VH-VL binders against q0atu2. Designs and how they scored, part 303

Target 1, 119 residues: q0atu2
Amino acid sequence: MLDKKARIRTSREYRNVFEKGKRLSGRFLIIYYVENALDNNRFGFITNKKIGMAVIRNRIKRQLRAIVREYQGQVKNKHDIVLVARAGIGKSSFEGMEKDYIAIMKKAGLFARNANKID
Key: E = the ipSAE of ESMFold2; O = the ipSAE of OpenDDE; V2 = 0.75 times the mean of E and O plus 0.25 times the DockQ between their complexes.

## First folded at step 14 (VH-VL)

Design yh10 (framework fv_ivicentamab_arm2; at its last look DockQ between E and O 0.80; V2 from the best seeds 0.82)
Fold by ESMFold2, look of step 14:
Structure yh10 (fold): chain C 119 residues (1-119), chain A 117 residues (1-117), chain B 110 residues (1-110)
Amino acid sequence: as target 1 above (119 residues)
Amino acid sequence: EVQLVESGGGLVQPGGSLRLSCAASGFTVSDNYMNWVRQAPGKGLEWVSIIYRRGSTEYADWAKGRFTISRDNSKNTLYLQMNSLRAEDTAVYYCAREEWGYYFDYWGQGTLVTVSS
Amino acid sequence: AYDMTQSPSTLSASVGDRVTITCQASQSIDSWLAWYQQKPGKAPKLLIHDASSLESGVPSRFKGSGSGTEFTLTISSLQPDDFATYYCQQWDDYSGEAYTFGGGTKVEIK
């Protein structure tokens, strides 16, 4: 589980990322990201009813949290990052979601150089 | 430095089986997303299958149940087991490495599979 | 499933000509598009990824452009080495096709 400092918690914090942040769309995910004034990163996750029933949405959120936690040490600090699940994500696998996360994070320039396990 | 070499193609009867190999050098197969792509004579390119870094697999609908992608990490080699072959499976089969950005940066030379009586 | 329409299917041109090949996606793929060159009897060779990023060792006369649904490969001055078939490629999000290639454009000498 990501610790409490690494979570985007309030509607205001989410709105700031959507309104001020950059957007990149991958195969299964969209990220919004903006530099913050902290020394750390914060992550938010959005799934909606279009994804599927609650069991499916809960599975996807748990898998996305696990993916983010796996790679959090490789993410450049000082960013608020919101992951939005696209409607087609319900047909994805864990590795499909993981691959997409790596792709969009590298394209956004959010991974640090020489990070193990991603190149 | 990066090299992919396919082998194992040949002539088989309809309903037969064949296993293709792809020997990789200059990189580690299990650290990458590996794909098979085929090309029927005089036709375009068609994706066949992927194996992900952790070993999950995905197939084109027409290949499901007949083809199996696998790897042997100790030999740094990718495989495609093809069963219940049909004439329409006649093609050059390429092994391809996929970069994180959803594109194929290195391809092998291909190996020809011919399915006929 | 994402559809990919590549045009033209064949193109006759002379050395020195400017050549333009297009690919159209049925849904936005942002900039996640690659271009390949294939010569007879040879494997495909990556030219461009991410719509416009030129691979190392690819001549600067090749230029990729576009985003969303419309993409173009341009050869600014055709050389003898450029007579080949060109393919675009994108991801797909389902229907048993993880990736979709365009139908190809054969560039022939006039």
Scores: ipSAE 0.794, ipTM 0.899, lowest interface PAE 0.7, mean pLDDT 90
Fold by OpenDDE, look of step 14:
Structure yh10 (fold): chain C 119 residues (1-119), chain A 117 residues (1-117), chain B 110 residues (1-110)
Amino acid sequence: as target 1 above (119 residues)
Amino acid sequence: EVQLVESGGGLVQPGGSLRLSCAASGFTVSDNYMNWVRQAPGKGLEWVSIIYRRGSTEYADWAKGRFTISRDNSKNTLYLQMNSLRAEDTAVYYCAREEWGYYFDYWGQGTLVTVSS
Amino acid sequence: AYDMTQSPSTLSASVGDRVTITCQASQSIDSWLAWYQQKPGKAPKLLIHDASSLESGVPSRFKGSGSGTEFTLTISSLQPDDFATYYCQQWDDYSGEAYTFGGGTKVEIK
């Protein structure tokens, strides 16, 4: 699990990201991202009921957290980032989600220049 | 220099099998997303399959159960095993690299597969 | 299933003409759109990715534009080397295919 300080936890924090942030859609994910006033990044995860049963939603959320953790050190600091799972993500493989995350984050310019996993 | 060279195409009877190869140079196949795309004579492009960097695979619905994408890292080669071939599978088959994003930046010259009795 | 409508199917033009090809998606794909050029007997060649990013080595007369559901490939001044078939391509999140290509546009000499 992500450190508490690396998590978006309140409705107010989520609203701030949705209202002031930029939006970018991928094959399986939509990300909302905005600069924060902190020294670290914070991540939020949304898996709606349209994705499927609670077991499926929890699996997806666990997988997305794993992806975010793996690439956390390569993301530019001072951002609040919310990952919204799209309806079709339930049929996606872990690598499909990972590929989508990388593609979106790269397109958004959120990967640091020293990100060696995308070189 | 990045290069992709397909081989293994030819004439095969309906119900037959064929394995295509794609030899890559100038980059590591296992570090990229590799795809097969086909094109029937005089027709457009149609995606067939992808193999991810970690080895997972994905197929077009029409290809599932009949086509298998794989790779040999020691040979830096991509493969497409085709079984139960049909006349409508007649096409030039291309291997294509996908490094980042959702586009194919390098393509092989293609290999022709003709399914006919 | 995702629909990608490419138009026109065939386009007759002369050297020096301004050529425009359009690709319409059934739903928004942001800027996840690529353009390819294919000549007879040859493999497709990537021209533009991410809607407007010109691939290295591609002449500046090629321009990609658009976002959401409407995309355009423009050749500002058609050259003899540009007579070919062009395809747009996107990802697909709902159909049984990961990627979808447009039907193609054949640019032929008038």
Scores: ipSAE 0.872, ipTM 0.937, lowest interface PAE 0.6, mean pLDDT 94
ESMFold2 (binder alone), look of step 14: mean pLDDT 89; pTM 0.918

Design yh11 (framework fv_ivicentamab_arm2; at its last look DockQ between E and O 0.68; V2 from the best seeds 0.79)
Fold by OpenDDE, look of step 14:
Structure yh11 (fold): chain C 119 residues (1-119), chain A 117 residues (1-117), chain B 110 residues (1-110)
Amino acid sequence: as target 1 above (119 residues)
Amino acid sequence: EVQLVESGGGLVQPGGSLRLSCAASGFTVSSNYMNWVRQAPGKGLEWVSIIYRRGSTEYADWAKGRFTISRDNSKNTLYLQMNSLRAEDTAVYYCAREEWEYYFDYWGQGTLVTVSS
Amino acid sequence: AYDMTQSPSTLSASVGDRVTITCQASQSIDSWLAWYQQKPGKAPKLLIHDASSLESGVPSRFKGSGSGTEFTLTISSLQPDDFATYYCQQWDDYSGEAYTFGGGTKVEIK
């Protein structure tokens, strides 16, 4: 998965993102994002029981991590970003989730200007 | 210049089948999200289906099992296979392009499908 | 499910009038709202996306505003070319459809 340094790990880190960050919702995801004082980005993932059974939640987390990893190099540096899965994501395809992630990240202005993969 | 041209519409009996085509130019179909949207006579717009860049598909609940969206990359053409057609499927069918942000920036002129005995 | 309520259904106005069309979403969609114009026998034309971003070539008299659940399309001074039906559109995460359109607003000559 993501490198240890690229992960939001503590409750305090999550709270900081929720309290100080901006929020943007998409079809299947909500992202909270805030600048950090590091040289790298950190990602957090939240899937609650509204999504479905543990098997579903674990699948969603795995898929979201895969998406984030794939586009990690194209995200502007120095951000803490938390992805919250919305209730309807359990019925979505991987590409639907990917599309939503890209759309939200673009709207948030979190992709680097030199990112060509998503053009 | 981006263009979408639908074809294949016509008169068909209930229970019949029809395949619609949407020829795209000025962009690559497989590099975009392509949609079908229909409009019954004198009614509003209704989303039918989407095909994603990697080929996954999604349908309106009422379309599942009867409609199939596909594409031919070599022809840069989008298709809608319609089976078990009903009178309520009578509509102008549009193909519409979507790049990223959940809106349709280009539409074809539409093709009329009339289901009647 | 009807996740988007568009009003009014019909609007009679004169050239030069200020026209306002409203769309109300059943849940917050931030700025994920588009407006289309459709004339009889023609395909819909994108006017505004992301609630307020004017599409290239669209006259500045068209203005989109709003966020969350309330959105408006305003024509500051109605022109003869503006008599048409207008639709709002959003994504859908509930009805089993990917997208939802408003019911439409027909702007006709008074």
Scores: ipSAE 0.891, ipTM 0.944, lowest interface PAE 0.5, mean pLDDT 94
Fold by ESMFold2, look of step 14:
Formats: structure tokens, sequence, C-alpha cells
Structure yh11 (fold): chain C 119 residues (1-119), chain A 117 residues (1-117), chain B 110 residues (1-110)
């Protein structure tokens, strides 16, 4: 579970990221990201009804939170980052989502260290 | 130095089976996303299958149920088990490495599979 | 499933010519596009990843450009070593199909 400080909580906070942030699309995810004025990162997750029923959307959110938690120590500080699930994510695997997250975060320049775990 | 060496290709009758091997050196197979890609004679490239770092797999729709990607970590080797082979499976089969960026930075030289009566 | 169309299928050119090859995705793929060169009897070789990032050891006469749905590979001054077949490649949005290659462009010397 992400810390309370590491959550994007309000509609205003989400809107700020969408309106002022950069956007990158991957295979299963879209990220929006913007620098914040905090000492830490904040993450938000969006799984709309097009993905599926509530049980499916909640499963996807849990999996994405687990992925973000696994790699959060490698993320450069002072960013608000919103992960938006694309429609095809409902048929993906945990590893498909994980790979996509790593690829997008590296391409965005948001990892402080190389997150490639090849050993 | 990264190297990939495919083997196990050959001539087989329709309905037959083959297991292809891809011996890797200079990196660890299980720490990477490994792919099979094929090319029929005179034709383009066609993705076959991926095995993810944790062992999950994906297949092209036409390969599902007939082909199985696997690996042996102790031998640093990737495999493609090919069953119920058909003439249209005739191709050079390549092993390809992908770190995480959705492109293949290293390819083997391929192994030819010919399915013919 | 993303469609990927590559044109032309065959291209005749002379040494020194500027050559342009085009790939078009049916839906936006941001810049997640790679280019490969393949010579007869050999494995494909990565030239460009992320639409425009030149792989180490690839001559600077090769240039990738584009984002979204339209991408080009340009060879600024064709050399004898450059006649080969070129493929573009992207990820696919189906969970059971990870990658799609363009149909290829064979570059032949006139």
Amino acid sequence: as target 1 above (119 residues)
Amino acid sequence: EVQLVESGGGLVQPGGSLRLSCAASGFTVSSNYMNWVRQAPGKGLEWVSIIYRRGSTEYADWAKGRFTISRDNSKNTLYLQMNSLRAEDTAVYYCAREEWEYYFDYWGQGTLVTVSS
Amino acid sequence: AYDMTQSPSTLSASVGDRVTITCQASQSIDSWLAWYQQKPGKAPKLLIHDASSLESGVPSRFKGSGSGTEFTLTISSLQPDDFATYYCQQWDDYSGEAYTFGGGTKVEIK
C-alpha cells in the first residue's frame, strides 16, 4: 500500500497533473506527470468503466499499486504521477503491466537509477 | 559480449514436432524478456512468442495451443516447443533479446525449420 | 490489434541518393517504433529505437523521425552497404500479441 503522503487525493490535484503535466502512452498504460512542490512523489490511478466491471477494475488498481510500490524507491522525487489504465489492460498479465510501467518510467526520465533488473 | 545461438531446426513432416533451442551468453536469459520471431522464405518478420522475466508467456494467436516457449535457467537457454507443425510454419526462427523498451537489441542467426512431405 | 503499413514495398535508388521509407500506424504509438536492417541470409539488425534514437555503431547517415502515427527512416546518402530490406516494428495493444512488424521495404540499387 502506498503511504498517505504518496497519494494524489483530490480532484484539483488530479486536474493539475492532466492540465500541466507531460503525457506518455505505453502498451497498457498512459502516464501523466508534473513536478510538484513537495519533497516526495505522489501517485494516482485511474481505471474507468470501459475496462470492465468493478471487480476487474479493483484488481487492476491493486496490481498497479503493487508495481508502483516495488519500484518507488527508484523514482526521482518531486513528481505527481497519474497512471491511466488503457482498455486493453484487462487482458494483460501482471508482468505485462510491470514491463510497461518500467518502460514508460524510463522513457519519461523518472527513474533515479536504472530500473533494469537483468541479473 | 552478447550472443544468441539457435539450434534444433530441420526437416519435419506435417503434424510433426520440433524443439528449438537458443543458447545465450553474455547475459542472463531469466533477467530479460526473451522472444521468438520467425521469417518464412522470402517473407517478412512475424512475432511468435515472449517469455517474461518472472515466467509469464504470450503467444501470437496462430501459435497458441501448438507452440510453447520455455527456458532452462541452469543452462541459460530459451526453448520453443513446436507441435502439430504445418507447411506454413516453414521459416527461419530467431531468438531475440528485449531489455524492456519494446525493441529487440540482439538477434541470433536463426535456425531453419522446413515442414514438408 | 494495430495495423502497420510500410511503404514503399520496393525502392530502387543509386549510390548517393537520399532514401526515405515510411511506416504508418493505425493508432498512435507515441514514439515506440524501431527500425531494423536485414541483409540476405542474415539476422535483422537494430538501427533505431524510440523512433529517432540511433543504435550504437549505426552510421549517422541513418535518421529516424516521427511520432504518433507516421514515421520515416531516411538514409541521407545511400552507400553500397545499405541495400537491404528494412522493417519497422511496434508493440501491439492485444495482450496475446506483443509486437507487429511492417511488411518491409527492399532497397535495391538501380
Scores: ipSAE 0.767, ipTM 0.889, lowest interface PAE 0.8, mean pLDDT 89
ESMFold2 (binder alone), look of step 14: mean pLDDT 90; pTM 0.931

Design yh12 (framework fv_ivicentamab_arm2; at its last look DockQ between E and O 0.67; V2 from the best seeds 0.79)
Fold by ESMFold2, look of step 14:
Structure yh12 (fold): chain C 119 residues (1-119), chain A 117 residues (1-117), chain B 110 residues (1-110)
Amino acid sequence: as target 1 above (119 residues)
Amino acid sequence: EVQLVESGGGLVQPGGSLRLSCAASGFTVSDNYMNWVRQAPGKGLEWVSIIYRRGSTEYADWAKGRFTISRDNSKNTLYLQMNSLRAEDTAVYYCAREEWEYAFDYWGQGTLVTVSS
Amino acid sequence: AYDMTQSPSTLSASVGDRVTITCQASQSIDSWLAWYQQKPGKAPKLLIHDASSLESGVPSRFKGSGSGTEFTLTISSLQPDDFATYYCQQWDDYSGEAYTFGGGTKVEIK
């Protein structure tokens, strides 16, 4: 449950991240990320039809939102971040997705350097 | 200092069972992704299973239904229950830590399992 | 799956030689490749994660490179301590095996 200011909402906002941002791929996820001019982070989520039917795609988006919410306090501010689900994610567990998110975010340098251990 | 110490290996007949233990020190098992990896004598490395931080698990297809990974957080110890053992399960079994990076940064010394008549 | 290709299987070399070991991933894994060293009777030791990031205490003569599907481990000047078997490792599909290893490269004294 991300509030309105923490969402990437428009096609133009998404396009800005894809065109200007950095890309980093893991086992189940790809992230695109770019510094924004706000005082907060914004998150976007994309699932393609190759992942499965709408109910499966919606479950994956809900799980990814839950993961992002759990770790949002550790994310460096002022970034727009789009999570793109890869084709293999449909058979992943919640913890498989969570692990991949942690790996990607650490590799991207998006977790704060003085944060406690990542859960 | 991070240490992992496996135990519980030995000789067992085909169809038998063994429970392997991996005692961890210098870190908390449940804060990490813990794996079992095996190596048949003279052969390469083969992943067996993982237990995630919240307790969900994954297994290699050949291990499903026969092997069970588990842990006891109060003892900081990882386990591998092996049932219906076969000759091809003969190997040194290692426990290995993975922090987050899809790489195993610490390994135990291994424990030998021999499945033979 | 176990289709990660590592070559050569065996390498004979002398102290001071440059040696190169190659590994091909089964699909693009960006840079998420690890290298391990294993000496006889010992557990594997992580040398390199993320294709090129040396672990603490690993000598700088070890160099990892590559991305996508093609990766190399180079030892710039082989030392007596480096005679061992080397393995690469990747993540894999969720169903089946989460990780796969290369078949190994045994580096032997000539």
Scores: ipSAE 0.779, ipTM 0.902, lowest interface PAE 0.8, mean pLDDT 90
Fold by OpenDDE, look of step 14:
Structure yh12 (fold): chain C 119 residues (1-119), chain A 117 residues (1-117), chain B 110 residues (1-110)
Amino acid sequence: as target 1 above (119 residues)
Amino acid sequence: EVQLVESGGGLVQPGGSLRLSCAASGFTVSDNYMNWVRQAPGKGLEWVSIIYRRGSTEYADWAKGRFTISRDNSKNTLYLQMNSLRAEDTAVYYCAREEWEYAFDYWGQGTLVTVSS
Amino acid sequence: AYDMTQSPSTLSASVGDRVTITCQASQSIDSWLAWYQQKPGKAPKLLIHDASSLESGVPSRFKGSGSGTEFTLTISSLQPDDFATYYCQQWDDYSGEAYTFGGGTKVEIK
């Protein structure tokens, strides 16, 4: 699990990202991102009921957290980032989600320079 | 120089099986997303399958259960096993590399599969 | 299922003409659209990715534009080498197809 300081936790924090942030959508994810005034990045995760039953939503959230953790060190600092799962994500594999995350983050310019390619 | 070369196409009877190969050079297959795309004679392009870097796979709904995408890392080669072939499977089959942004940047020359009695 | 409508199906033009091909998605895909060129008996060739990013080696007369649901490929001045069939491509987020291609546009000599 992500460190508490690396998580968006309050409704106000989420609203700030949605209202002031930029939005990019991929095959399975929508990402909202905005600069913060901190020294670290914070991540939020949203899985709506349209994705499926609670078991499915929880699985998706665990998978997304795993992806974010794996690439956390490659993300540019001082950003609040909210990942919203799209309806079709329930049919996606872990690698499908991972590919989508990488594509969106790259397009958003949120990856560090040395994160252009994964070996 | 990046290159993809398909082989294994030919004439096969309905219900038959065929395995296509795609030999890659200039890059490592296992480090990239690899796809199969087919094109029936005089028709458009149709996605068949993808294999991800970690080895997971996806298929078009019509391909599930009959087609299997795989790779041999030691040979740097991509494969497509086709079973229970039908006349409508007649097409040129292309292997294509996908690096990042949901676009296929390198394609093989294709190999023709003809399913006919 | 994702619907991809490409128009026109056939386009007759002369060398030097400005050519426009349109691809319409059933829902917003932001800029996740690619354009390909295919000549008879040859494999497709990637021209543009991410709606407007020109591939290396592709002539500057090719231009991709658009976002959301409407996309356009423009050839500013058609050259003899440009007579071919063009396809747009997008991902699919819900159907059994990971990728969907447009029906194609054949650009032929008038």
Scores: ipSAE 0.877, ipTM 0.939, lowest interface PAE 0.5, mean pLDDT 94
ESMFold2 (binder alone), look of step 14: mean pLDDT 90; pTM 0.931

Design yh13 (framework fv_ivicentamab_arm2; at its last look DockQ between E and O 0.59; V2 from the best seeds 0.75)
Fold by OpenDDE, look of step 14:
Structure yh13 (fold): chain C 119 residues (1-119), chain A 118 residues (1-118), chain B 110 residues (1-110)
Amino acid sequence: as target 1 above (119 residues)
Amino acid sequence: EVQLVESGGGLVQPGGSLRLSCAASGFTVSDNYMNWVRQAPGKGLEWVSIIYRRGSTEYADWAKGRFTISRDNSKNTLYLQMNSLRAEDTAVYYCAREPEWYYYFDYWGQGTLVTVSS
Amino acid sequence: AYDMTQSPSTLSASVGDRVTITCQASQSIDSWLAWYQQKPGKAPKLLIHDASSLESGVPSRFKGSGSGTEFTLTISSLQPDDFATYYCQQWDDYSGEAYTFGGGTKVEIK
């Protein structure tokens, strides 16, 4: 699980990201991202009811946290990043979600140069 | 040099089955996202299926249950098993590579024609 | 299903003309838009990806622009080799399709 200091936890923190950050949409995810004044990145996760039942939303959130944790070391430092799950993510495989996350993060320029997945 | 070569197309009766092949060279199929896209005569392009690097698959809703995408790593070949074929499945079928972290197709085969007719 | 409206469906032009093709998405896709060229009896050929990135080997007379829901492919000076059908393409998240193509634009000789 992500360290507490690596999590966006307060409404104020979320609001700051939404108001001041940039937005980029992918197939299954929307990311909002903004630079922070910390020495670490913080991640937030939003799964709306339109995705499905609570069981589904919780599964998706667990999967997204796993993905973020896996690639955390490759993300540029000093960013607050909120992942918003899109409605169609409930039909996606884990691999599809992972691909989308990486694609969006790369497009946003949030991955370190030459960051690649090791299979 | 990257190359994709489809084969296996032909004439088949409604309700019949057919398996298409896509032989790849210049890259490893199992290390890439591979897709099937079809085009009915005189019509536009329609996505059929994708197989991910670790083997996950997705299908168009109309293809689910009738079409199966797979690959043979030892042969570096992509397959499309088509069952319960219908007249509306008549099309040129293309295999196409999808770059690692993008959502487009950079390499296409020449296509293979599938004609479903009684 | 997500609709991607491509216009016009047919375009008659002469060599040297400036040609413009438009693709409209039903929702914002930022810059996740690709353009393809297809000639009769041939497979589609990737021209542009990420809305404006020209694929290697594609002539500079081809230009992709736009973001969000409105995208444009422009041929600054139409050449004989450019008479073909062009398609735009995007991802799809909810329609039961992973990808959606525009209806195509046939560029023919006037």
Scores: ipSAE 0.897, ipTM 0.949, lowest interface PAE 0.5, mean pLDDT 94
Fold by ESMFold2, look of step 14:
Structure yh13 (fold): chain C 119 residues (1-119), chain A 118 residues (1-118), chain B 110 residues (1-110)
Amino acid sequence: as target 1 above (119 residues)
Amino acid sequence: EVQLVESGGGLVQPGGSLRLSCAASGFTVSDNYMNWVRQAPGKGLEWVSIIYRRGSTEYADWAKGRFTISRDNSKNTLYLQMNSLRAEDTAVYYCAREPEWYYYFDYWGQGTLVTVSS
Amino acid sequence: AYDMTQSPSTLSASVGDRVTITCQASQSIDSWLAWYQQKPGKAPKLLIHDASSLESGVPSRFKGSGSGTEFTLTISSLQPDDFATYYCQQWDDYSGEAYTFGGGTKVEIK
């Protein structure tokens, strides 16, 4: 489970990421990210209504939180990161979302242990 | 040295079945995203299917229900079971490795030809 | 599902020529584009990943550029080994097809 300190909580905090952050799209996800002034990372999750009913959107948020938790040890510190689910994500498997997250985070330079290039 | 070697292609009647194999060496199949891609004679490339690291699968719409991707981790081998074959399935079938971090195929096998005709 | 368009379909050129191949995505894919080379009777070979990054061992005369929806592959001085068919490839955000290839560009000797 992500620590409460690792959550983006307020509309103001979300707006800061959207307005000042960088944007990168993948197959199922868009990330917005910006350096913060903390010693830790914070994550936010947004699903839009095109994805489906609240039950479906809640399942997707749960799956994305699980993915973020699994890889959090690889993420460079001091970033606010918002994951926005794209319309097609409702048809994706957990592993499809996981692959997309890995690819996007590495391309964004947010994983500390590997380059974006293939060896 | 990374190698992918497809086998199991051949001539089959419409409605028939074939199972393609892709023997991998120099890397572990289950640590990677493995794909099948086909190419009809004189035509372009068409994605068929993916198997993810933990075994989830995804198929092109036209393949769903007829084709099944699978693997045997103890043999480091990828498979494509092809059922209810049609003339339109005539193609060279490639297995291809997709790295964890990207959406593209860094290694391809030489392909195996499947011909569907009476 | 999204289509990729690739142009031209065929290109005739001489050794030493500068050639440019264009690929257009239906929506922005940022820089998630790959280029492949395929010679007759051979498997495709990855040339460029992430729109502009050369795969190891690929000659520097190959250059990829672009982001968003429009991408190019340029060969600055065509060599005999470069006569082949070239394909671009993207991800697709429709769950029924994970990846889409361009229709191909055959580069032929003039």
Scores: ipSAE 0.703, ipTM 0.873, lowest interface PAE 1.3, mean pLDDT 89
ESMFold2 (binder alone), look of step 14: mean pLDDT 91; pTM 0.937

